Miniprotein binders against Probable HTH-type transcriptional regulator ArcR (arcR). Designs and how they scored, part 22

Target 1, 263 residues: Probable HTH-type transcriptional regulator ArcR (arcR), of Halobacterium salinarum (b0r9x6)
Amino acid sequence: MDPEAANNGEPRRITSVLNAVEIIDAIKEHRGITLQELTTELDLTKATIHTYMATLRQVGIVEQDGDGTYQLGDWFVPVSNYARNSTDLYRLGREEIDKLATQTRHTAHLVTESDGRQIVLYESMGEESVTTEYHLRMRETPRKLHTSAAGKSILAFLPEGRRETLISEIEFGTESSTPIGSPDALREQLATVRDQGYAINDEEEIHGIRSIGAPIRGRTEDVAGAVSVTAPKTRLQNAEFAGEVPALVMEAANIIEVRLETA
Key: E = the ipSAE of ESMFold2; O = the ipSAE of OpenDDE; V2 = 0.75 times the mean of E and O plus 0.25 times the DockQ between their complexes.

## First folded at step 18 (miniprotein)

Design M1 (at its last look DockQ between E and O 0.52; V2 from the best seeds 0.00; counts 0 for: pae E 9.1 > 1.5)
Fold by ESMFold2, look of step 18:
Structure M1 (fold): chain B 263 residues (1-263), chain A 120 residues (1-120)
Amino acid sequence: as target 1 above (263 residues)
Amino acid sequence: SPEEILEKIDRLFEKAEELIRKAKELFEEGDLEKVLELIRELFNLATELMQLAHELYQKGDLELVRRLVQLMLRLVWIMRELVRRLIEDSGNPELVYQASDLIREMAKIARELTRLVRDE
């Protein structure tokens, strides 16, 4: 933290907590990490890191394999279940996502937004679901909103000030943003989403895969989340003429909106 | 004839636009019971438009069917927005229940419309 910011009445930050979070993130990013690798990743001594790992093991946040590799512990399983299950969006939306996956025969997602990134709250696999790698990425990694149909439907319905702030943080013309080449091109897509009520992701993340998403709007100017379906491009080649998928996605989103408003 | 069907469609969309404008005014006045009545009238117009879409489909004019379905899906989206606002503004449980029921009925219309385009 900046010392001048600390003198501005901001609460003191606890460095050891921040370091513990960085250790947890490193374990996740490396899919397991050794003590030696941690000393390379973090600006901490081996002795200091050993002390953190001993503490994190005591509380069950990390475990150590027989070969010395650290993994995330089972502490996270009940905590993550509680966090997810305590959200109204998950409780009220899960059944509609199951129905959507069954009806479309493809993968359906329930998505929320936090800190400008999409977080998957629930996914349901239809009989003809296409890819495990896409689903792994969706479950474990928060992504910027412009990268998916669900994310674009959220972005389109955020308050304008917040939407413009998030657009300003996107680096256009990079590998992560093709084919959207500019802020103005994204704004045009988002205007279309607002006019028609759904968004399309056309191979922007995975070649040969398309998705359709629709927003779940709340009582305020903000948005609660989104619903989406992903399928092979040949099944979603032209959403205007593809039949049922945009209508089914919008139906699911609308039903969840009503449940949120009446709960 | 197709020309007669198109003229009827145009009149129904003009009526729908008028009703949407009136519903927005009634929201500002706080007369939510009358908003619900206008939304029900919009629903009746949507069912008439769907019947005309079926007639065009049976006559084989598939380009007109696709165009009409696109317009109707946008109309259904607007109607859902009106119902959402009615639920948001209302503290009356009976109005909320009736509005929620309309969302389910409009989803049925949207599903039928997309089936017309998909089956071709």
Scores: ipSAE 0.011, ipTM 0.384, lowest interface PAE 9.1, mean pLDDT 80
Fold by OpenDDE base, look of step 18:
Structure M1 (fold): chain B 263 residues (1-263), chain A 120 residues (1-120)
Amino acid sequence: as target 1 above (263 residues)
Amino acid sequence: SPEEILEKIDRLFEKAEELIRKAKELFEEGDLEKVLELIRELFNLATELMQLAHELYQKGDLELVRRLVQLMLRLVWIMRELVRRLIEDSGNPELVYQASDLIREMAKIARELTRLVRDE
């Protein structure tokens, strides 16, 4: 009997692993969670949740504060560092992001895509960088690609079928929606990104914040990731925003592309 | 005159489009060394465009200079696509590095033009 026999055609999954991930996500989303809150959020018995928390705490994935709030443990730190450091994109791109941050004096990002969302692999801060709570949250939460210049630069160069699927999943007209307002307007903007080789975000995500992003194209894939620069509108003037920064972002992306191709 | 400069800019971009077309044809033929030569010609065009941008700047036409910078960024993008294809087709690191260096130099030109517009 093939042990992989799908029950009712669905691939076998370990429910306990899925539940552990849901717990981790709940802790992260709530910025800490109590046992009582977990029992309310998850479709699991209190006793089951307690056993999960005891297990996760034993291995250091979860910690419990003195007030009984569960937090994520430091186990994730070396694991996430390993996961990041194992990527060619990070290894080959990091130095160019540091250079870009230095050259622009602003915040530079190296971004990859996972399941239609952007993941910040690396951030470098220039001398004039403004650290906002927003930048911290970007590292913690994968966001939809249409929400940032880096994400739009990736989305523009994804295969058409995948791009259209992701566009169809956008809820336009909601607070979480792009200011672009419609699927067709987004398609037009993405066409412009393909023609220009960079994407812009002019106060689309955050008032007073501008970003410029460029795709990093792969040898075996249409797009491996993106480079971006983010700055307050007051610091990223129209001339820099329209010329110098796009050129620097595109230069950085190209250097990373060449390194990926020759690695 | 600024109008004469604009006409010259347009001619240079037309020439760039022709070079891009020829590059596509040469890729089909597998003549990657000639493709690199075309990329060098595109770089030379970018250098001429930079000179024209300086002339426009001296005449105080900052709006046209900004527009020219944007057009040059598009040219840089096209060159990147040519380099990508060159990499895919040749696997020759030397050709890749030479073409990539030209792209970096074009980016430097674009930065210089942008600084000129800002310092005003």
Scores: ipSAE 0.195, ipTM 0.583, lowest interface PAE 1.9, mean pLDDT 84
ESMFold2 (binder alone), look of step 18: mean pLDDT 81; pTM 0.807

Design M2 (from M1 with L64A I78L R85L; at its last look DockQ between E and O 0.69; V2 from the best seeds 0.00; counts 0 for: pae E 1.7 > 1.5, pTM E .699 < .8, other shape alone 2.997 > 2.5)
Fold by OpenDDE base, look of step 18:
Structure M2 (fold): chain B 263 residues (1-263), chain A 120 residues (1-120)
Amino acid sequence: as target 1 above (263 residues)
Amino acid sequence: SPEEILEKIDRLFEKAEELIRKAKELFEEGDLEKVLELIRELFNLATELMQLAHELYQKGDLEAVRRLVQLMLRLVWLMRELVRLLIEDSGNPELVYQASDLIREMAKIARELTRLVRDE
């Protein structure tokens, strides 16, 4: 495939790599995809797609089921583990997330930011944790920061310019709209997060589910990530939700911050 | 009286705010040891607030105890901000660890106060 010339001052990119990522994303989004569906989804010929799939299968990035459906291969498992394990945030934060899950008896998360989206680096489950399909999906899909307590914790402490850019990209009033009905309402909530040092999600994302998050601040104005606790409202009483859990997430965040700075 | 205890709590919070202001000033002056001393004083105030919360609890004023939990969380956050200043400019990891340990103890106080109001 000809390396298409850098058109119009944009830095040269390898189209084949972009297409491979699009294929991976399509497989993930559709929870498996056929060659015919890929041909419909991508602006590529069936023959080209077949060559991509043959290449991706050769390296184990993609596999094909007996019915002809393409899935993601086990190649991602050790690669993702390596990528996670190489981060200081995961290495220094994991133990505090396990401790947080034990102390709260609920689900605790370590979250980082990438391109205005939250990525779950680590999940720890307490004794009372409820695994929902939602929790599984959170680990599979980077979500916008405003959608969770952890994400709001990060968004609140990002540099103002970056925060405002990310807020401007939110489509309010759509089916994907958060209960936060306007940019100004979000700004007010984020101001409260900066004042109190933690964020709350009380049934904002999922009915009956509540979360508390705290930012892990990096050096200077940077945010390294966040910690959060998530529980069903029926298992996380108002007093615990308003007091004990905020204290614990802030403690965990502080310990991780100290470790990041002194490591 | 519960009212007298609440007034005392308000005075202790005013004192805490003053100590935080002073700690920021001392940090700007580069006196990090005195900043740590003020953080210790803040921890002592938090301990006194915990004692007052137990008195309020014994009097059955659970709403006042819940309010005190929120104030303790505020104090924990303010102390985290002071520790961040120490992290950024101290060049002294030991001061950071000592201040962080005090934050943990304050967070423990907030949790203990929460437990007082949860089991009722």
Scores: ipSAE 0.607, ipTM 0.834, lowest interface PAE 0.8, mean pLDDT 86
Fold by ESMFold2, look of step 18:
Structure M2 (fold): chain B 263 residues (1-263), chain A 120 residues (1-120)
Amino acid sequence: as target 1 above (263 residues)
Amino acid sequence: SPEEILEKIDRLFEKAEELIRKAKELFEEGDLEKVLELIRELFNLATELMQLAHELYQKGDLEAVRRLVQLMLRLVWLMRELVRLLIEDSGNPELVYQASDLIREMAKIARELTRLVRDE
C-alpha cells in the first residue's frame, strides 16, 4: 500500500516518518554513511535529507563524526534495553541462559521471533566462549529462522500455515552460508526437530561453528522463542554435541516454558 | 554381562517408543486419566534408566553409554511434552514440577555419562 494513496478505510501513513526510518536503515546498512551516499540511495533532495539529519541529530537518534559520516546515536541503547526488558521471555529466561552458559562453558542465547525473523534477546558467555563473526551477526541482524539452530527450533513448532509461508519466502540455492538446498530438505530437518525436540546446526551456517537449539513454546499454537548453545567445533567435542548439550538446552527450555505458563 | 546390559537398554528403548506413540494419541484425545497413567509409566521408565546408568558407569562400556545417552534425550523430550499437557489440562502443579525435576535429573546423568565417553 502507497502511504500517500491510502483511501480505503486505511489510516494515511506519514511519509516523513517512513523517510526517517529509511535513513536510519541506510546508516546501519553502511555502518555509517555520508550525505553524498544518502543522496545516491534515496529519492530525496540534498536539502530534504539535510533537514532530516538536522532533526534526527537534535534528538540524538543520529550523530555526525568529524569526517562528516553519520552514525546512529546512543538514543537507541536505552530504548532497546527498555523494549527487551519489558518482555516476559527475557525477564523469566535470562537467568536460565546464564546457567546454561556456565554449565556448557559456551555461548548461550535466548531468542524470540518477530515477523518470521529471529531476534537475540539475551546472550551469555561461558568460560570457553570465543566471540566470532557469527555471534556478532546474531546480535545485529534479525535473520530468517532457517539459518540457525535456535531459528529452526522456532520454525519447526510454528503452526503449519505460518511455517509454510515462511519457507516459501526463502531463496534456496543462492545463500553462501547454508547447505540447505531446497524447501523439502528444510522440511525434513524440521520434521526431525519436531520428533526429537531439538535442532542441530553442525557447520551448516558457518564453517567451524556448531550449535544446538530447543523451542520455548507458548500458551497458544505459536512459540515464544528458543534457547541455544553455540561454540567452535574445536571447543565442542562430538560427545558433548550429541549428548549433554541437547539435554541441557532442552532442560533450560522446559524451565523457561514452565515459568512463562505459571507467571 | 555387557550383552545383558545392552539388552536392558534395547528393552528400555522399546518402552520409550511405545510411550511416545501413546503421547501422540493423547494430544488428540485429552483424557486426563490417560495423561496420569502415561506420567506414571514415564517415571518408572526413568527410574529404570537411572539405575542402569549407575550400573553401566561402573563397567565403562562406551557403546552402551552412547545408546543410554540417546535414550535419555528421547525421555527428556517426552517428559517436556507431558509437562505441556499437564499445564494445558489445568493439571496438578505438583506433577508439573515433579516432571520438570526428572528432566533435570536426566540432564544431569546425561552430563555425567557424556564426560565418561569424552574422557575415554
Scores: ipSAE 0.585, ipTM 0.807, lowest interface PAE 1.7, mean pLDDT 81
ESMFold2 (binder alone), look of step 18: mean pLDDT 78; pTM 0.764

Design e3 (from d1 with R36M; at its last look DockQ between E and O 0.85; V2 from the best seeds 0.78)
Fold by ESMFold2, look of step 18:
Structure e3 (fold): chain B 263 residues (1-263), chain A 90 residues (1-90)
Amino acid sequence: as target 1 above (263 residues)
Amino acid sequence: SDPETLEEIRELFNEATELMQEAHELYQKGDLESVMRLVQEMLRLVWRMRELVRRLIEDSGNPELVYQASDLIREMAKIARELTRLVRDE
């Protein structure tokens, strides 16, 4: 197939742009990648990949370490800051996330959805927060919505057609030590979320990690994002997990939702 | 309509206040499991209050009414926190 060929009613696709994005994704996924590894991952010749890397290096999107490993360049830092800072959700929500982290003493997140995956817009660390490199790495990779309390809050309030489409794309039975086992099990959880207004993740994704999330809805009944609090189980007692934290998360989500709706 | 929604908000907050009083009585009797059950009931009231706030936005969008109702959510969350801390501290 020729992705650059014109389609009825659809814009043409430019193959070189798609290849450049694929290279950038590979660098991020592997946390650095060599030219040899790229030839294994991509259906491109070594010479072609080398040409892409030369161009990407020239503009600062990619840099190369002394051992030949390619890394993402600093070009992304100001671009990502601008993209995030320009969203209404971030501008109207970040202060409330700081307050939530202070009140709960744990890690608070402001989360949005893009193409069925969760994106962390803002993270604030409370006094009892504990972060591991593993947890940080997971936040850099957009995950499907069912994997977290924030994501389930978003999924529960999406329009039914879109929610069902996203559920159909999940491969059940391959998740962590306490996975959601089936589409119907997930639907039941999401119905509970819609009924009670918050989602829980009690070691369902990662052993020893628990979280509470609540939706931030938009003007057209679509979900703008979610608020969540996350902590190791050893740092978040059952009473706080079952009572105080859900209340605070729902309060923060309400304030952000109100600001978003009335802006 | 705003008047109907404001009446529901008032009744819901009265329910929350009554839950708080009931929870304190159960706490004095040492029935901590029931206190936490009432905290979870308070969470359901918070969610219902959020739905009423959304109704105010859809009806008139009057900022004064919307922020007043949101202040009640803050008060209800404070109640849930205080009751939770009573159970935790035992």
Scores: ipSAE 0.802, ipTM 0.935, lowest interface PAE 0.6, mean pLDDT 86
Fold by OpenDDE base, look of step 18:
Structure e3 (fold): chain B 263 residues (1-263), chain A 90 residues (1-90)
Amino acid sequence: as target 1 above (263 residues)
Amino acid sequence: SDPETLEEIRELFNEATELMQEAHELYQKGDLESVMRLVQEMLRLVWRMRELVRRLIEDSGNPELVYQASDLIREMAKIARELTRLVRDE
């Protein structure tokens, strides 16, 4: 009996690594977690969880507060900085995001895609930028592509098969759903994005917030990421929203694209 | 071919120049709504130009041509911004 046949065709994985990631995610999602809460959330014994926590604490991935709450340790900071700094998109895009934030006076983002989710690689704050709890959460939590102008910009230019797969996974009418009420409405919006070269979010994700995004394509026609500008509607007037900001976002995206392709 | 793509780039840039002139004329007439329509057309031209730049990258691999074409995108984007500013400041 071939020992490979016993695991239902799923690729072999190290359960202990998966469990460690689940613990990390649980800590992040709960903004700190107790051993008891972890025991309730994870299908692991309290003793096993305690051993994981002891191991994760030893390496600095997890810390424990004086009240017994587990937090994420500073281990992630240099590691995440390295991971980000190792990307061509970040290295070649960062300066253009700073320029974009300065030119628009609003918040500019450099976004990449990972497994159908957007990851904010870089944020730059213009003079009129308002730091919201939302912006902080965007850095901490990968979101589905359909939720933002940057994400829609990426989604619009993904290969059709991948795009349709991701659209099929959207639960419309839920809290995580776009105000785009249907898959067909999303497809229509994405068709418009392909025609115009940028995406608009006009209070779709958050009331009173506007965003414009443009895709950054890679050498293989794959989407490397996106550039976006986000501002309160009260600070981003209709003319600027419809004209100046789209122009700047597309310009920035083109500069980054050219750099990626010529590097 | 690179020559064909370069010709298309020139044509788009000429169209952008014409749109800029028309927008200034409309602005002088106080037709700000029409100016904003032309801004949207300019943005479409910027996108088309960007697609042509991509084609140059894929076909020629000549960095100089790519940079030259990218400079045209910058100029066109600047026109769109300038026209938008004219409308915003009124």
Scores: ipSAE 0.709, ipTM 0.901, lowest interface PAE 0.6, mean pLDDT 89
ESMFold2 (binder alone), look of step 18: mean pLDDT 84; pTM 0.824

Design e4 (from d1 with R36L; at its last look DockQ between E and O 0.75; V2 from the best seeds 0.71)
Fold by OpenDDE base, look of step 18:
Structure e4 (fold): chain B 263 residues (1-263), chain A 90 residues (1-90)
Amino acid sequence: as target 1 above (263 residues)
Amino acid sequence: SDPETLEEIRELFNEATELMQEAHELYQKGDLESVLRLVQEMLRLVWRMRELVRRLIEDSGNPELVYQASDLIREMAKIARELTRLVRDE
């Protein structure tokens, strides 16, 4: 009997799989990691970690650089593409995101939610789009929903119990805290999003960056995802930000919603 | 019922048409700030119409009615964009 099976009412899990995920996360977080650093972080023996790394390397999940640093391997690329391509949201939404990027000339995103975090399923860049380090990080790191217009659009339309749970997990007043100073201020913003059908972020996450998001509602779920447009404030004028872009984002969201509901 | 929902959609579209007329009058007067407020009000109407479209899908699942209502949403969104462009170009 594996002694780990006896712990206090928690559902049985395979520790080796959890450890493999922790290794992957550690590599990603550190942007590469050595065997020694892994040993320090995971509280596993060097020999055990070496065996994990050998196994993960064998299947191409991990690669090792010439200096001994472990990186994530190309195995993730086709797997992630498959995972994305298998979603109805991506399949039905991608074309509308490309149109939205073209129409706005800015960066458009298709976003979904997973475990209270936003995942960018697709990004399209318009002619005036500026690739920022921020956009790269958004693809690599699931962020809390309250941090973006797309995320706020999703959060606003999640079931109340789930929304309140996620709000309760937000650390307000920390360096990572949004300009939203309190849970009640966030609730008020989310109420406005429910009333108007879109969310705005006016330099809330990044100075000089604006975004507008609209929810994509599901047939069986209150919200399947969101569409958003993001641009530098210098390129997204107040009139466009207040009217044209919200209209386009809502139109794109509606087209995707209708496709999801009629598929 | 589908007929009731369709009537509500028609009412919202009529309201959007009235807002468009008002916005045009305000634009002619040079009140660009009020035009932008009406654009935002029109966007709220777009949202309300999206909720009615959802109701149509849930109640009847009639694709034709859903597409017709979705076309009205596009028209309303187009009006909002056009009004916004008028204000931007001034």
Scores: ipSAE 0.615, ipTM 0.863, lowest interface PAE 0.7, mean pLDDT 88
Fold by ESMFold2, look of step 18:
Formats: sequence, structure tokens, C-alpha cells
Structure e4 (fold): chain B 263 residues (1-263), chain A 90 residues (1-90)
Amino acid sequence: as target 1 above (263 residues)
Amino acid sequence: SDPETLEEIRELFNEATELMQEAHELYQKGDLESVLRLVQEMLRLVWRMRELVRRLIEDSGNPELVYQASDLIREMAKIARELTRLVRDE
């Protein structure tokens, strides 16, 4: 499909912007990328990519190392801070996430949804938290909502039409990171979440990792986001996983929800 | 209405305190499996209390009433923590 072609009821898409975004995504995915690697991954000529990189470097979106590797530039740091700090959810929820991390001694997250993907707005590390590749992936890699306790909390409380649309977009049986094999299996999990008020992830996403999440709902039956706590299974034993942590997560979600609705 | 919702909140919190008393009695008998089951019941009461807080928001949105009800959720979470720690600690 030609993204610049006229579309029924939709504005034209600008190909150069889409290509720039694809380049940015490739740099992120490869954690740095060479020009040759870009020509292999993108359907663009080397000369065309050179032109994009010159422009992106001029504005500071990309930078180049001495060995020719391209990296994302510091331009993104203030922009991402502004975007996050501008949300009511972050401003009203951040302190509760810090408290939750302290109370549970584990990692707590404040999560929102954008275009069917979970976005981590804030992460707080408790005393027993450990640095893992999971923490990096959660912060840097938007994933579909069904892959985490926070995401399932959001998905379960979305309006039915929106929830069913997102479920229909999941390719079941081919994602290596989820054990859910069918849309009906997911719907059953989400019904349980709606019934009990929290979601669990017991090694479903990452072996050895457990998490608990609860929704932060909006005034118009929409969902603003979710709260979650995540820990290695060995540090979050069955009694805490089944009792204390769900209670604390739901309490934190309630306070943030109340603040959003009464501010 | 707010008065009706507040009465349901009071009744639910009374149920939570009765559950806590029952859990302590079972703990004294050494029945830790039953204590954990009552912790699970407390989680259901927490969720029901969240639903009542949402009803206060939808009805009047009176911040004083909403925060008072939220304080009860905090107390219920403290109870769940205490009971969980009894089971965890042996």
C-alpha cells in the first residue's frame, strides 16, 4: 500500500516521516545500527538512508559513534520527560507507586495504554528489587496488553467493543512470550480479572517472574491505566502473591483512581 | 444515593472486621490453610469496597466521603497484610 495515496476519508500519509520513524525504531531495536545494517533491514537505498541520517543528525535525533554506528540522540530525553510529566496519571500516581514499592519491597509500575500497547509511565524499585532484563524490556518495549498483569487489568476494564477489537488483533499461538492459545482462553482470564479486581501473571510472560496488577478506571467507563508489582518468584512467595500484594496493589489503584476523579 | 452507599460501606467494613476476628481464632487453632482462605475473602471485600467508592464518585463525587471510604480500603489492606504475614511466618 502507498502511504501517500489518497484514502477514503483519511488524510495522506507523509512517507518521509514514516521512513524516519522506521529508522528510529531500527536504531532502538538493534541498540545501535550501522548504515549497512539499515540498508539490509529497510526497503530504502543506501543513498536515501544517508539523506535521512543527515537530517536526523542535524536536529539531534540521531548521533553517530566513531565506528560509524548510529545511536539515538539526547533529543528524546527532555521530550519524553515532558510527555510523561504532562499526564495527570503520572502526576497524581507517582507518589503512590513509590509507597507501593516501599511497602512490598519489590518493583512497582504505573502503566497507561496507547494504541493497544502498554506504556510504563513510572517505575519505582523497592529494597528487594533486582535489575533484570525484564525491567529494561518493560520500560523500552511497548507490548500488547495481554502480556502482563498491568496490561490485563487495563484490557479487562476497557469497554467491551474496544476490548474485543484488541483481542481480534492478537495472533494466538505464534507469540513466544505468551502461553494464551486462544481468544476464548484470554476472555476467560479477563472475566476472572473483572470478577476479582486484579490480574495475575504467574510466569506467563517471563519464566521465574510474577506480577499482580489492578486497574485505574476513568469517569466515562474508560480505563486510565494500571498499577502493578513485579518480582522474581523466589522473592514473591505464594502467601504474599495470593494475599498481601493484591490487597496493596488494589489499595494503591483505588487512591490514584480517586485522585483522578476528584481533582 | 450517598447515605445508602455509606450504609453499605459500613456493613461491608463490619464484615471485614468479623472476618479478621475469625481468622485470628483459626490461627490460634493452627489452621493456617483456613487463614489464607479468609485472606482471599478479604481481597473480595476490598474489591467490593472499591466498587462502593466508585458509586460515591458517580453519585455526588463528594471528596470528603470518597476519601473517608478510601481510608477503609487502606485499613482492609492492612488487615490482609497482617493475616498474610501470620501464614508466611510459619
Scores: ipSAE 0.789, ipTM 0.930, lowest interface PAE 0.7, mean pLDDT 86
ESMFold2 (binder alone), look of step 18: mean pLDDT 84; pTM 0.822

Design e5 (from j3 with Q7E R51E Q78K; at its last look DockQ between E and O 0.84; V2 from the best seeds 0.78)
Fold by ESMFold2, look of step 18:
Structure e5 (fold): chain B 263 residues (1-263), chain A 90 residues (1-90)
Amino acid sequence: as target 1 above (263 residues)
Amino acid sequence: SDPETLEEIRELFNEATELMQEAHELYQKGDLESVMRLVREMLRLVWRMRELVRRLIEDSGNPELVYQASDLIREMAKIARELTRLVRDE
């Protein structure tokens, strides 16, 4: 029987679906992977992985290069477009993100939350934007909310019960690097965000990178998402970071919030 | 109610324009640190204005009033941007 199945009111979990997701994640993280590499990365036999790959290739989720390397297939492109385009947040917010990137000349993001992690719905690059390979990889992987200005903006405005649950899942001062040393330090930052209406990340996530974020709220106590601007410290001077950018980010968040609530 | 919320919006925007005038006077005296202090205060007024916009939505949701109030937020952000750039350029 499925060792992950629950007998006490929880739905059973399907191990083969979880394994397929792990394979997809491994292909993404390695930017292509061979069958042999998969056997060292996953707790599955080579024969089992081969069977998954045959199925995933049949449906177009995975493809194989001439050298035997597996890549994610084009199946994801239309599915991703549908999922993103189906949200009011993306449709009503993307133009404002473009304007924000132009006004600040830096990278702007429209962010939503799923399962306690931030999801970038839209990214717009200003004239002075700088992107490294490391930054691209960070945008492709969902991250916990406390790690960014956009995420802190969302976390600060979640209902208290949900916020405390997510805080309890953070490992402060362990194998993971975090810029915040304790739950109480995070709670203090989030209280400041609620008081002033925007969040600051000054090199807390990545050395040399700073960002400003603001919440986009819904009609309920829930938050719909966040707007943010991110730039290298060398390109976003202290005055802009302390004054201009927070004002522009909050203005953009207001317009999107209004559109969501009056559409 | 819309009339009560609109009165608070008017009072808050008057406060913002007074901050702007004070910031310009301090700029002419070369007191750039105080100009940035007032810009930070303007940011708090922007946040308070966002709260008032939300109350307009809850009161009636009248689109014209909501967008007019949002235009004031845009003006306040423009002021903060202009003052910030004066400090940066000096």
Scores: ipSAE 0.790, ipTM 0.932, lowest interface PAE 0.7, mean pLDDT 86
Fold by OpenDDE base, look of step 18:
Structure e5 (fold): chain B 263 residues (1-263), chain A 90 residues (1-90)
Amino acid sequence: as target 1 above (263 residues)
Amino acid sequence: SDPETLEEIRELFNEATELMQEAHELYQKGDLESVMRLVREMLRLVWRMRELVRRLIEDSGNPELVYQASDLIREMAKIARELTRLVRDE
């Protein structure tokens, strides 16, 4: 039995890079992690982990607090800024997000999709915006598309096969489940999004929070991203939520779409 | 064809203009519920216009036509916002 055949067709990967990413993810998830906690979470020896941490610390990817807790280092800041600034979506969309935040007086987001998750590329805060822990978490954690108005707007316009795949991966009825009670209910909402050109979240994700999102479509019919506005229900009145904000979100999304397609 | 798409764009913009006029008449009558109905209709027209703009991009790739059509979306969005403000300020 040729031992090479037992490699289950998985593409060759560098284990040390995977382990480094797992360490980074663990630090982020735990909001800091000790060497002992890492040893418990990862199938690596304490000595191996220590060597990883020493290496990651040397390059500034990881830092160590005075108590021995490992944190993510400032290395990510310029790298993330570069990664963001290199996207056409960010470059062409940023100004429209600032304009949208100004016009609505609420928080506006530019969102992209990666592996069925939403990534906030840019946030702009209007005059009435309140920085919530929610907004901070949205920037730090890629969320499933069905969880937000921006994400639903993307999911609605993804190719059907990809959309159905992503819907099939949703664990309905779990703590992580959407208030959307079933795959069919989600499909119906997404059909409505395709019909109206925007998605709404009226206290669906978080009590007292409203969001409106619109898709930014790409040249290849694929969705490049979304624009959204988010506000507390107490600050986003029903008329504004049902009319002005959807109009502005669709306008902003259209401007960005046109720029992407004509660039 | 581009000419057909442009005609559809013109028709949608005319419909949006008519909705704006109707909404102002309804507002003057104090029928704010009907105004909000027309706001929702205007949003549907904005979306339909976006689809036509996309068709123009795909078919002609003429940037000038795309920008002109996109400007109509902006005007339609302004109408929706104006009508919404009328209802909010009452």
Scores: ipSAE 0.722, ipTM 0.905, lowest interface PAE 0.6, mean pLDDT 89
ESMFold2 (binder alone), look of step 18: mean pLDDT 83; pTM 0.816

